# Ledger of designs, part 229: VH-VL binders against NAD kinase (nadK)

Target 1, 268 residues: NAD kinase (nadK), of Syntrophomonas wolfei subsp. wolfei (q0aze0)
Amino acid sequence: MKIILVNNRFKENTEKKAQEIAGQLSALNVEVIIDNGLDEPYAGTVDFIMVLGGDGTMLRAARRYGQRAIPVLGVNMGTVGFLSNIEINELAEYLPLILREEYSLEARMMLEVAVFQQQSLLTRVFCLNELLLRSNSPRMLSFALEISGQKLEPYRGDGLIVSTTTGSTAYSLSAGGPIADPQLDAFIVTPVASHIINKRPLVVSPEREISLHLLEEREAIIGIDGQIKMDFGAENRVLIKRAPHPLLMVNLKAKPFFTSIDRSLQRQ
Key: E = the ipSAE of ESMFold2; O = the ipSAE of OpenDDE; V2 = 0.75 times the mean of E and O plus 0.25 times the DockQ between their complexes.

## First folded at step 16 (VH-VL)

Design MM10 (from HH6 with light chain S30T S91T; framework fv_oberotatug; at its last look DockQ between E and O 0.82; V2 from the best seeds 0.75)
Fold by OpenDDE, look of step 16:
Structure MM10 (fold): chain C 268 residues (1-268), chain A 123 residues (1-123), chain B 107 residues (1-107)
Amino acid sequence: as target 1 above (268 residues)
Amino acid sequence: EVQLVESGGGLVKPGGSLRLSCAASGFTFSNAWMSWVRQAPGKGLEWVGRIKSKMDGGTTNYAAPVQGRFTISRDDSKNTLYLQMNSLKTEDTAVYYCTTVPKYNKFLAFDIWGQGTLVTVSS
Amino acid sequence: DVQMTQSPSSLSASVGDRVTITCRASQSITRYLSWYQQRPGKAPNLLIYKASNLESGVPSRFSGSGSGTDFTLTISTLQPEDFATYYCQQTYERPWTFGQGTKVEIK
């Protein structure tokens, strides 16, 4: 068995814990790779991914490794969030199940985000939470939204969020989007401070494609999972699809998603 | 109500074959791990094998005494678990139980059982 | 394989008695231990999982304790319906194995 540990590169305590866990796993004849901010994702094959940290670390791990269809376990280290399954102090208890592959999986839809300049692909990213388009100035944006070729009325506002159901409890929620069951596959399209009062979020089938482009020469930015930022202009377009592979999240412990939303959201 | 109902048991000669079925209802069968457990007359419980859900790989594992002779399979469209028993031996005589296998919290304890079906292997 | 040894193999008790059954594993199984009750002619029922957690619907007179290699099932006040055979099971490693059983009989 080969396991990659992904820790929070900005928190030394997670690195220390990763090293400790690596030692323990090695003692059990498990090969371990630690990703503490590697320049590039580890290219070798792995059987299991363990994420040590909070939601942010999980998002990073998902972007880096989620397309490989490898089980990913979130291990929370003192934070509040929605993406960790067990606590760090529970790891020892569940480790035998992990090593014997006696765990269940939950498929979480990811986004495939493609950013183009004219007809050229600039970048393609898989992400777990959301794509954000927002103004880079105090002025509102005018942008076009197309869903499966259907052109909606132009949007005017600060921006737009396209989120997975997993991401529904992230920035989309703050922007007024609905809370979605993570077990459901769907796009959530949430306006950010729309010029149209009470512009409603859209729940869109995962089978559809979403396209965004600016209708005027303005400075905007694209944000992905709150961690990746890139400039976005009139010559750019974004195409959003369901990723071809879901993130396979390990489910070792039942999580009371709906009953713990208030508590979790208040602490984020 | 959650229910498991075994069928297919009966009398068979040594070297013969038999196929057991377990019909599940009252829960999402396709998501469930399933196991077979048997109990020889007047004896204790013995784990036979386990099959995971399709989502979790659908892999099977068996106890050594039945390895290579028994095959566990499932038809999720029919909510049915199967146990194909080949090359049966007299020591395979037992009541065979179908069980669910919780995947979390209960540490794989068998929380739901059928009433069992009797398999008798005798010349 | 992990061997599970229960003690006693059988015991006689009266209604109202405190009954204690022990299960010992041949190696540490942490808390991967469950207890089952089987009445004559019936399928087993889960009583305790994860060494000490009471299964839903099981009377509170049942309790489990222990970790590592030594485990205990306790019936605080034996009731008429509690006369049965009890089994411990480990799921720490495959093959999953049961104890030989403890028959609780009426005195």
Scores: ipSAE 0.779, ipTM 0.896, lowest interface PAE 0.7, mean pLDDT 93
Fold by ESMFold2, look of step 16:
Structure MM10 (fold): chain C 268 residues (1-268), chain A 123 residues (1-123), chain B 107 residues (1-107)
Amino acid sequence: as target 1 above (268 residues)
Amino acid sequence: EVQLVESGGGLVKPGGSLRLSCAASGFTFSNAWMSWVRQAPGKGLEWVGRIKSKMDGGTTNYAAPVQGRFTISRDDSKNTLYLQMNSLKTEDTAVYYCTTVPKYNKFLAFDIWGQGTLVTVSS
Amino acid sequence: DVQMTQSPSSLSASVGDRVTITCRASQSITRYLSWYQQRPGKAPNLLIYKASNLESGVPSRFSGSGSGTDFTLTISTLQPEDFATYYCQQTYERPWTFGQGTKVEIK
């Protein structure tokens, strides 16, 4: 069996713990690859991904590996977020279930984001939470949103968030979007500081395609999961679709999403 | 009320086939992992096999004595678990129970059991 | 395969007695052990999971302990409904195996 351990090199306790766990797994004849974010994603075949850290580390793992249909387990190392399943001190207890594949899976929709310059594909990236379009200056943006070729009235404001249901508790929530059940597949489209009175958040079928472009020359930014930033201008457009594969999240413990919403949000 | 009700047991000659059913109610069957356990008359319990929910891959696993002869399947639209038993041997004579295997919190302990159905393999 | 050995194979006891049943695994199973009760003519029912956790609705006179290879089921004050056969089971590694059973009979 081959496992990737994903950690955050900027959190020293996660890097140290990843090395400890890798040693324990190697003693059980499990091949371990450590991904601390410094190197390119491991390209070879693996059976399981273990994420040591919080939601941010899970977001990086999802972007790197989420399209490979590999089970991913979130292991909390401190602050409880929305994407961890077990605590680090429980890991040894759960190893028999992990190694023998005695676990359940929960599918989480991901976004496929394609950024173009004119008609040329500039980059394609996958994300678990959201795409953010925002102004890179004190001036507001004027931009167009199209949903499956249907042009909405222009937006004006600081920007727009297109999130998954998983991302509904992240930046989208702060911008006034609804909390969504992560078991649903949907886009949530949330304006950021809109100056247009009737621009409400939209919940959109995952089968739709979403397109954004600027209507006037402004310096803007595309943000991906709050972790990747790209310049975005009047020559660019972005196309957003449901990714071909969901993130396959491992559940070893029941997830009481609705009864724990307030506690999870308070700790972020 | 949570219930599991087995049916389809009976007398079968060696080499024959039989299909058992387990009707489930009172819980979300499509999310459950299910198992078969058997008990020869006057003997102890023996695990036969397990099927995961479709969401979790629908994977089946079997004890060695029945591998290749028995097939576990499920029909989530009917809330029914099945055990197809082929090439039956006299040592397959037992009461057959269906059970649930909780995927959370109980380390795979078998928490809900049916009443059992008797299979007798005799010439 | 992990073999589970129970002792004793049978015992006689009176209502009110403290009863102890042991289960030994052929290798460490950590705490992946469960206990079942089977009354005569009835299906088994779960008593204890994770070596020591009571299943919902099980009376507190039942307790489980142990880790690794050695496990114990205790009935602190035997009741008339407790005359049954008791089985341990490991779920650490497939095939998931049961002990041979311990029959608790009226003395």
Scores: ipSAE 0.687, ipTM 0.867, lowest interface PAE 1.5, mean pLDDT 91
ESMFold2 (binder alone), look of step 16: mean pLDDT 94; pTM 0.956

Design MM11 (from MM10 with heavy chain G57A; framework fv_oberotatug; at its last look DockQ between E and O 0.70; V2 from the best seeds 0.73)
Fold by OpenDDE, look of step 16:
Structure MM11 (fold): chain C 268 residues (1-268), chain A 123 residues (1-123), chain B 107 residues (1-107)
Amino acid sequence: as target 1 above (268 residues)
Amino acid sequence: EVQLVESGGGLVKPGGSLRLSCAASGFTFSNAWMSWVRQAPGKGLEWVGRIKSKMDAGTTNYAAPVQGRFTISRDDSKNTLYLQMNSLKTEDTAVYYCTTVPKYNKFLAFDIWGQGTLVTVSS
Amino acid sequence: DVQMTQSPSSLSASVGDRVTITCRASQSITRYLSWYQQRPGKAPNLLIYKASNLESGVPSRFSGSGSGTDFTLTISTLQPEDFATYYCQQTYERPWTFGQGTKVEIK
């Protein structure tokens, strides 16, 4: 068995824990790779991914490794979030299940985000939470939204969020989006401070494609999972689709998602 | 109500074959891990094998005494678990139970059992 | 394989008695230990999981304790319906194995 440990490169305690766990796993004849901010994702094959940290670390791990269809376990280390399955102090008890492959999986839809300049692909990213388009100035944006070729009325506002159901409890929620069951596959399209006061979020089938482009010469920003940032202008367009592979999240422990929403959100 | 009902048991000669079925109701069968457990007359319980859900690759594992002779399978469209038993031996004589296998909270404890079906292997 | 050894193999008790059954694993199984009750002619029923967690619907007179290699099932006040055979099971590693059983009989 080969396991990659992904820790929070900005928190030293997670690195130390990763090293400790690596030692323990090695003692059990498990090959371990530690990703503490590798320049590139580890290219070798792995059987299991363990994420040590909070939601941010999980998002990073998902972007880096989620397309490989490898089981990913979130291990929370002192934060409150929605993406960790067990606590660090529980790991020892669940480790036998992991090593013996006696765990269940939950498929979480990811986004495929493609950013173009004219007809040229600039970048393609898979992400777990959301794509954000926002103004880079105090002025609102004017942009076009197309869903499966259907052109909606132009949007005017600070921006727009396209989120997975997993991401519904992230920035989309703060922007007034609905809370979605993570077991449901769907896009959530949430306006950010629309000039239309009661502009409603859209729940969109995962089978559809979403396209965004600016309708004016303005400077905007694309944000992905709150971690990737890139400039977005009139010459750019973004295409959002369901990723071809879901993130396979390890489910070792049942979590009461709906009953814990208030508590979790207040602590973030 | 969650229910498991075994069927297909009976008398068979050594070297023969038999196929057991377990009909599930009252829960989402396709998401459930399932196991077979047997009990020889007047004896204790013995784990036979386990099958995971399709989402979890549907992999099977068997106890050594039945490895290579028994096959566990499932038809999720029919909410049915199967145990194909080939090359049966007299020591395979037992009541066969199908069980659910909780995947997380109960550390794989068998929380739901059928009433069992008797398999008798005799010349 | 992990061997599970129960003690005693059988015991006689009266209604109202405190009954204790022990289970020993040949190696540490942490808390991957469950207890089952089987009445004559019936299928087993789960009593305890994770060594000490009471299954839903099971009377509170049943309790489990232990970790590692030594485990205990306790019936605080034996009731008429408690006369049965009890099994421990480890699910720490495959093959999953049961104890040989403890028969609780009427004194």
Scores: ipSAE 0.751, ipTM 0.882, lowest interface PAE 0.8, mean pLDDT 94
Fold by ESMFold2, look of step 16:
Formats: C-alpha cells, sequence, structure tokens
Structure MM11 (fold): chain C 268 residues (1-268), chain A 123 residues (1-123), chain B 107 residues (1-107)
C-alpha cells in the first residue's frame, strides 16, 4: 500500500510528526510519500492520502489531489476545523481501519475554475471552498454575472464569492451567505458589500456554468480557497463549473455537521 | 426500538437453495453496514459475510467456506437484508443471525443482533 | 487468518464467584477485540468492545482488559443471569473470527 502524507511545515513540529508517522507506516510495509508543499504534487498511483493539519492543509491537498479520486483523511494537529475527522493522538488506534479499508467515504463537490484572457485559457484550477472576485483598490467593481448564459443585472460592490456547500462556512458566511449542508451539491453565490439592495445570495444548481467579467477597467483579483491569488482585469473572464470529481473524504469517526457548527465556528 | 428479525429458514436438501430475509426497524437502514453470522447446533459463532451501505458502494465480503455460493444483498426501500444461499451443503446447517456493524466508535463490534432463523440442510 | 482461542472451554461456578475467561489471538490485534454473551436459546449480545469498553446497559460487574494477543473478560460477582456462553471476537482483519466459546455453568 502507498500513502501520501500532506503536511504543513509552517505549524509547530508538524514536519517532525510527519516523519514519525511515516516511520510507523513504513514499519507496517506501507510506502510513504511526504508532500510538505515544496515539491510538485506526486504524480504516481497512490491508495490513500493523509492530511496532517487543519482546514488550510486540507484545502491544499484538495487542490493538488482532489481530482484523482483518492480517499483523503483529515487528521487534526491542533485547532478543530470543519475538514478534519480524527485527532493526531488517535491515529495509531485507527490505523487498522485505514489499512484494511474499513471506513466510510463522503463526497464533497469541488469547483473547476478556468481563467481566460480574451479567448485564451490562462489557467485552470480546482478548489474545495470558494472563488473570490474582489477589488484590489478602495474603489468598487462593476461586473457581470452570467449563469448558464443568462445575464443578471450588473453587480456593483467589493466583489463576489462563488462557493461550494463545503465553503459555505468559510468566507461566504462572513459575507452573509447561508450555512449549507456539505452533503448537498450546489453553488452558493454571495455578493461582497453590494450597493444593490436586491443582490441577495443565490443557491444555484451544480449543473450550471457561472461566468464573471468586469464591466469597467479596474484592478481586481481572483482568490482561490484564500490561498491562491491571480490578477484579474477587464480583458479577463472566469468560468466556474462543478469539477469532474468530488473530494473523497474518509470518515472514521462520526462528526455530525449540525451539532458541531457553533464549536467549529468559534475556533475558526 | 432498534430491531432485526430474520425469516426464511427451513429444511432443504443438499445442492438446494434458500433465501433468508432480515427485516430492520428503528434505525436508518440505508446508512448501516450489515453482517450475517451463523451458529451450527451446539457449536460456536462463525462470521458469514458483510455488506456496506450503498453510499459506501455496497461492498460485500464473505468468509471462505461460503464464497461463490452465498450472496448478501439489501433493499433499502424495504429496510431488508437478504442472504441468498446456493449449492447448500450439510455443513451449512446452522442458525443464521443478522447483525449491525457500526461504522464508528466500536471497532466493528457487532452491536445489534436478530433472533436467528434455522437452516437445516439434510437429505 | 487470525485464530482466537478461549480458555477454559467450560467452567462451573457459584453465584457470587469471580469468573475470569481468557482469549488469545494468534497475532496482535491491538485492541480490536469484543466480547459477547449468549444465554441458552438466545441470540448473542455485545458486552465489551475495544477490548475494555462496556456496552451501554451492561452491568458494571463485567469488565474487559488486554491488548495485543492476550485478553480477559472478568465477572466480579457472578449472578444467576450470567450463566451463559461467552465469545470473544477479533475485528482486526477479515475474516472476523470468534473464539470457540466458554460455557459458564452452575456448580
Amino acid sequence: as target 1 above (268 residues)
Amino acid sequence: EVQLVESGGGLVKPGGSLRLSCAASGFTFSNAWMSWVRQAPGKGLEWVGRIKSKMDAGTTNYAAPVQGRFTISRDDSKNTLYLQMNSLKTEDTAVYYCTTVPKYNKFLAFDIWGQGTLVTVSS
Amino acid sequence: DVQMTQSPSSLSASVGDRVTITCRASQSITRYLSWYQQRPGKAPNLLIYKASNLESGVPSRFSGSGSGTDFTLTISTLQPEDFATYYCQQTYERPWTFGQGTKVEIK
């Protein structure tokens, strides 16, 4: 069996802990690839991904590996978030279930984001939480939103969030969007500081295609999962679709979403 | 109240077939992993097989003596677990129990058991 | 396959006695061990999971201990309803095997 260990070397002692876990797994004849973010994503075939860290480390793992249909387990190294399932001190106890595939999986929708300049594709990325379009200056943006070719009245404000249901508890929530059950597949479209009173958050079928472009020359950026930033101008357009594959999250412990909301948000 | 009730046991000749049912109530059957366990008269317990929930791909696993002869299936609309037994042998004579296998917290211990149904394979 | 061996195969005891049953695995199963009680003519019921965790509703006179290969079920003060056959089971790897059973009878 071959496992990727994804760690975040910026958290205290996480690299040392990753080496310790890799040693434990190697002693059980498990081949381990460590991904600490410095190298390109491992391209070979693997059976399982173990993410050591918080929600941010899971977001990076999802962007790197989420389209490969590999089971991904979140292992909390500190503050409890929305995307970890077990604590690091429980890992040894649960290892027999991992190695024998005696676990449940849940699918989490991801976004496919394609950014164009005129008609040329500049980049394609995948994300678990959200795409943010925002102003990169004190001035508001004027921008167009299209949903499956249907043009909405222009937006004016600081920006727009297009999130998954998983991302509903991240930036979308702070901008006034609803908390959504992550088992649902949907886009949540949340305006950021809109000056137009009727621009409420929208919940949109995952089968739709969402398009954004600026209506005025302005400095803007596209943010991905709060971790990737790209300049965005009047010559650009972004298309957002459901990604071809969901993130396959491993459940070893029950973590009821609704009864844990308050505690998870307090630690965010 | 959580309950499992087996039925369909009886007398069958070697080489014959029989289908057992297990009716579930008091829990969300469609989310559960389920197992069959058998006990020959006067003997101990023997695991027969397990089926995962449909959301977990409905994966089945069997003990070697029944592999290829027995098939576990489920009908979530009827909250019912099935065991199809083909090419029966006298060694298959046993009380057959259905059980739940918790996904969480109990390290796959079998926590809920039915009352059992007797299968006798005799000429 | 992991083999589970119980000792003794049977025993006779009186109400009030302390009863100890052992279970040995042919390889380490860490703590993936459960104990079941089967009263005459009845289905088994779960007593102990994770080697030492008492199932809800099971009297505190029952306890489990051990890890690795050697496990013990203890009944501190035997009651009339405890005359039954007891089974251990490993769930470390398939096939999920049971011990042969220990019958506890009235002396």
Scores: ipSAE 0.728, ipTM 0.881, lowest interface PAE 1.3, mean pLDDT 91
ESMFold2 (binder alone), look of step 16: mean pLDDT 94; pTM 0.961

Design MM12 (from HH21 with heavy chain K106R; framework fv_oberotatug; at its last fold request DockQ between E and O 0.90; V2 from the best seeds 0.81)
Fold by OpenDDE, fold request of step 17:
Structure MM12 (fold): chain C 268 residues (1-268), chain A 123 residues (1-123), chain B 107 residues (1-107)
Amino acid sequence: as target 1 above (268 residues)
Amino acid sequence: EVQLVESGGGLVKPGGSLRLSCAASGFTFSNAWMSWVRQAPGKGLEWVGRIKSKMDGGTKNYAAPVQGRFTISRDDSKNTLYLQMNSLKTEDTAVYYCTTVPKYDRFLAFDIWGQGTLVTVSS
Amino acid sequence: DVQMTQSPSSLSASVGDRVTITCRASQSITRYLSWYQQRPGKAPNLLIYKASNLESGVPSRFSGSGSGTDFTLTISTLQPEDFATYYCQQSYERPWTFGQGTKVEIK
C-alpha cells in the first residue's frame, strides 16, 4: 500500500505529525509520500490519501489529487470544519480499517473551472468548494451569466460565487447561499452584494455549464477555494462544469451533516 | 423494526447448488454492508463473507473455505441479500445467518442477525 | 489468520454469580473485538463492540475490557436469561474469526 500524507508546511504541528505518521506507516510496510504543498503533486500511483489539518488543507488536496479516484481521508488537527472525518488522536485506532480497506466512501462533486483569454485556455482547475468572481475595485462589476446557453439578465454587483454542494457551507453561506446536502450534486450560484436587493441564489443541475464574462472594462479577480487568485478582465471568460470525477471522501465515523451544521451555526 | 429473514435453506447433495436469500426491513438496506455467518450443528460461528454497499464499491470478500464456490450478491431494489452456494460439500452443512455490518463506530461488529436458515449437505 | 481462544470452554454458575470469560488473540487486534451471546436455538446477539462498548439495549451487567491480545467479558450478576454460549470475534483483519465459544451453564 502507498499513501500520501497531505499537510501544510506553514503549520509546524502538521509537519511534525506527518513525519511521525510516516514513520508509523513505514513500520507497517506502507510506502509514504509527504505532500506539504512545497513541491508539485506526486505523479505516481497511490492507494490512499490522508489529509492532516483542516478544511483548507483538504481543499488543496482535492485540487491536487481529486481527479485520480483515490480515497481521501480528512484528519482534523484542532480546527473546526466540515471536511474532516476523524481526529488526529483517533488515527491510530482507525488505521486497521484504512489498511484493510474497510471504510465507506462519499463521492463529492467537484468543479472544473476553465479560464480563457479570448479563445486560448489560460488554466484549468478542479476544485471542491467554489469559484468566485469579484471586483478588484470599489466599483461594482457588470457581467454576463450564461447557463447552458441561456443568457440571464446582466448582473451588477460585487461578484458571484459558483459553488458545489460541499462548498455551500463555505463562502457561499456567508454570501447568503443555501445550505445544501453534500450528497446532492448541484451548482449553487450565489450573488455577492448584488445591486438587486435580495437577489436569489440559483440551484443548477450538474449537467449544465456555467459561463461568466465581464460586460465592461473592469478589473476583477477569479478566486478558487479561497486559495488561488487570478486576474480577470474583459478579454477573459470562465467556463464552469462538473468535474468528470468526484472526490472520494473516506468515512470512518458517522458525521451527521445537518446536526453538525446546526450546531456550528448556533455557535456563530 | 429492524429485521433480517433468511430463506432458501434445505437438503442438497454434495456437488449441488443452493441459493439463500435474506430479506431486510426496517433500515436503509442500500447503504448497509452485509455479511453471512454460518454455524455447523453443535459448533461455533464462522464468517463466510461480506459485501459492501454499492456506493462503497460493492466489494466482496470471502473466507478461504468458500472462496471460489460461494458468491454474495444483493438486490437493493428488493432489499435482499443473496448467497449463491455452488459445489457444496458436507462440511458446508450449517445454519446460515445474514448480518448487518455497521460502517461506522462499531469496528465491523455484527449488530443485527437473522434467525438463520439451515443448509444440509448430505448424500 | 488470527486465532481467537476463549477460556474457559464451559463453566457452571449460579444466578447472582460474577462470571468472567476471557478471549486471547494470536496477535494484537487492538480493540477490534466484539462479544456475542447466543441462547439455545437462537441467533447470536451483539453484546460488546470495540472491546468495551456496550451495545444499545444490552443490560449494564455486561461489560468488556482489554486491548491488544487479551480481552475479558464480565457479567457482574448472572441472571437466568444469561445462561447461553458466548463468542468473541475479531474484526482486525480478514478473515474475521470467532472464538470457539464459552458455554455458561446453570450449576
Scores: ipSAE 0.897, ipTM 0.956, lowest interface PAE 0.5, mean pLDDT 95
Fold by ESMFold2, look of step 16:
Structure MM12 (fold): chain C 268 residues (1-268), chain A 123 residues (1-123), chain B 107 residues (1-107)
Amino acid sequence: as target 1 above (268 residues)
Amino acid sequence: EVQLVESGGGLVKPGGSLRLSCAASGFTFSNAWMSWVRQAPGKGLEWVGRIKSKMDGGTKNYAAPVQGRFTISRDDSKNTLYLQMNSLKTEDTAVYYCTTVPKYDRFLAFDIWGQGTLVTVSS
Amino acid sequence: DVQMTQSPSSLSASVGDRVTITCRASQSITRYLSWYQQRPGKAPNLLIYKASNLESGVPSRFSGSGSGTDFTLTISTLQPEDFATYYCQQSYERPWTFGQGTKVEIK
């Protein structure tokens, strides 16, 4: 069996733990590849991904590996977020379930984001939480939102968030979007500081295609999961679809989403 | 009230076939992992096989003595677990129980049991 | 395969007695052990999971202990309804296996 062990050595004291866990797994004849964020993603075949850290580390793992249909387990190392399942001090007792694949999987929808300059594809990225379009100056944006070719009335404000249901508790929530059950597949489209009062958040079928472009020449940025940013101007457009594959999250313990919402949000 | 009710047991000759059913109620069957456990008369318990929920991949695992002869299946629309038993042998004579295997918090213990149905394989 | 050996195979005791049943695994199963009670003519019921955790609704006179290879089920004050056969079972690796059972007979 081959496992990727994902950590972020700069933000958490996870490096020592990652090496300790790798040693324990190697003693069980498990091959371990450590991804601390500094090297390119591992390209070879693996059976399982273990994420040591918080939601941010999970977001990076999802972007790197989420389209490869590999089970991913979030292991909490202190502050409980929305994406961890077990605590680090429980890992030893759960190893038999992990190694024998005696666990449940939960599919979490991801976004496929394609950015164009005029007609040319510039980049394609995948994300777990959201795409953010925002102004990169004191001036408001004027932009167009199209959903499956249907043009909505123009938006005016600081920007727009297109989120998964998993991302509904992240930046979308801060911008006034609803909390959504992560077991649902949907887009949540949330305006950021809209000057148009009737621009409410939208919940949109995952089969739709979402397109954004600026209506005036302005400096803007698109952000991906709060971790990647790209310049965005009047010559660009972005197309957003459901990604071909969901993130396959491992559940070893029940994590009751609704009874834990307040506690999880206090920790974010 | 959580309940599992087996049916379909009976007398068959060696080499014969039999299909057991287990009707479930009082819980969300489609989310559950299900198992069969058997008990020969006057003997102990023996695990037969397990099927995961469809959302977890529907994976089926069997004990070696029944591998290739028995097939576990489920119909989530009818809340029913099945055991198709082919090429029956006299050592398959047992009371057959359906059980649940909790996904969480029980480390795969069998928490809910039916009352069992008797299968007798005799010439 | 992991073999589970129970002892004794049977015992006789009076109401109010303390009863101890042991279970030994052929290799370490850490705490992946459960205990079941089977009354005569009835299906088994789960008593204890994770070696020592009492299933909801099980009387507190039942307790479990152990880890690794050696495990114990204890009934602190035997009651008339405790006349039954008791089984341990490992869930550490497939095939999941049971002990041969311990019959508790009331004098």
Scores: ipSAE 0.705, ipTM 0.876, lowest interface PAE 1.4, mean pLDDT 91
ESMFold2 (binder alone), look of step 16: mean pLDDT 93; pTM 0.949
OpenDDE, look of step 16: ipSAE 0.886; ipTM 0.950
ESMFold2, fold request of step 17: ipSAE 0.660, 0.629, 0.673; ipTM 0.865, 0.845, 0.867
ESMFold2 (binder alone), fold request of step 17: mean pLDDT 93, 93, 93; pTM 0.947, 0.945, 0.946
OpenDDE, fold request of step 17: ipSAE 0.896, 0.897; ipTM 0.956, 0.956

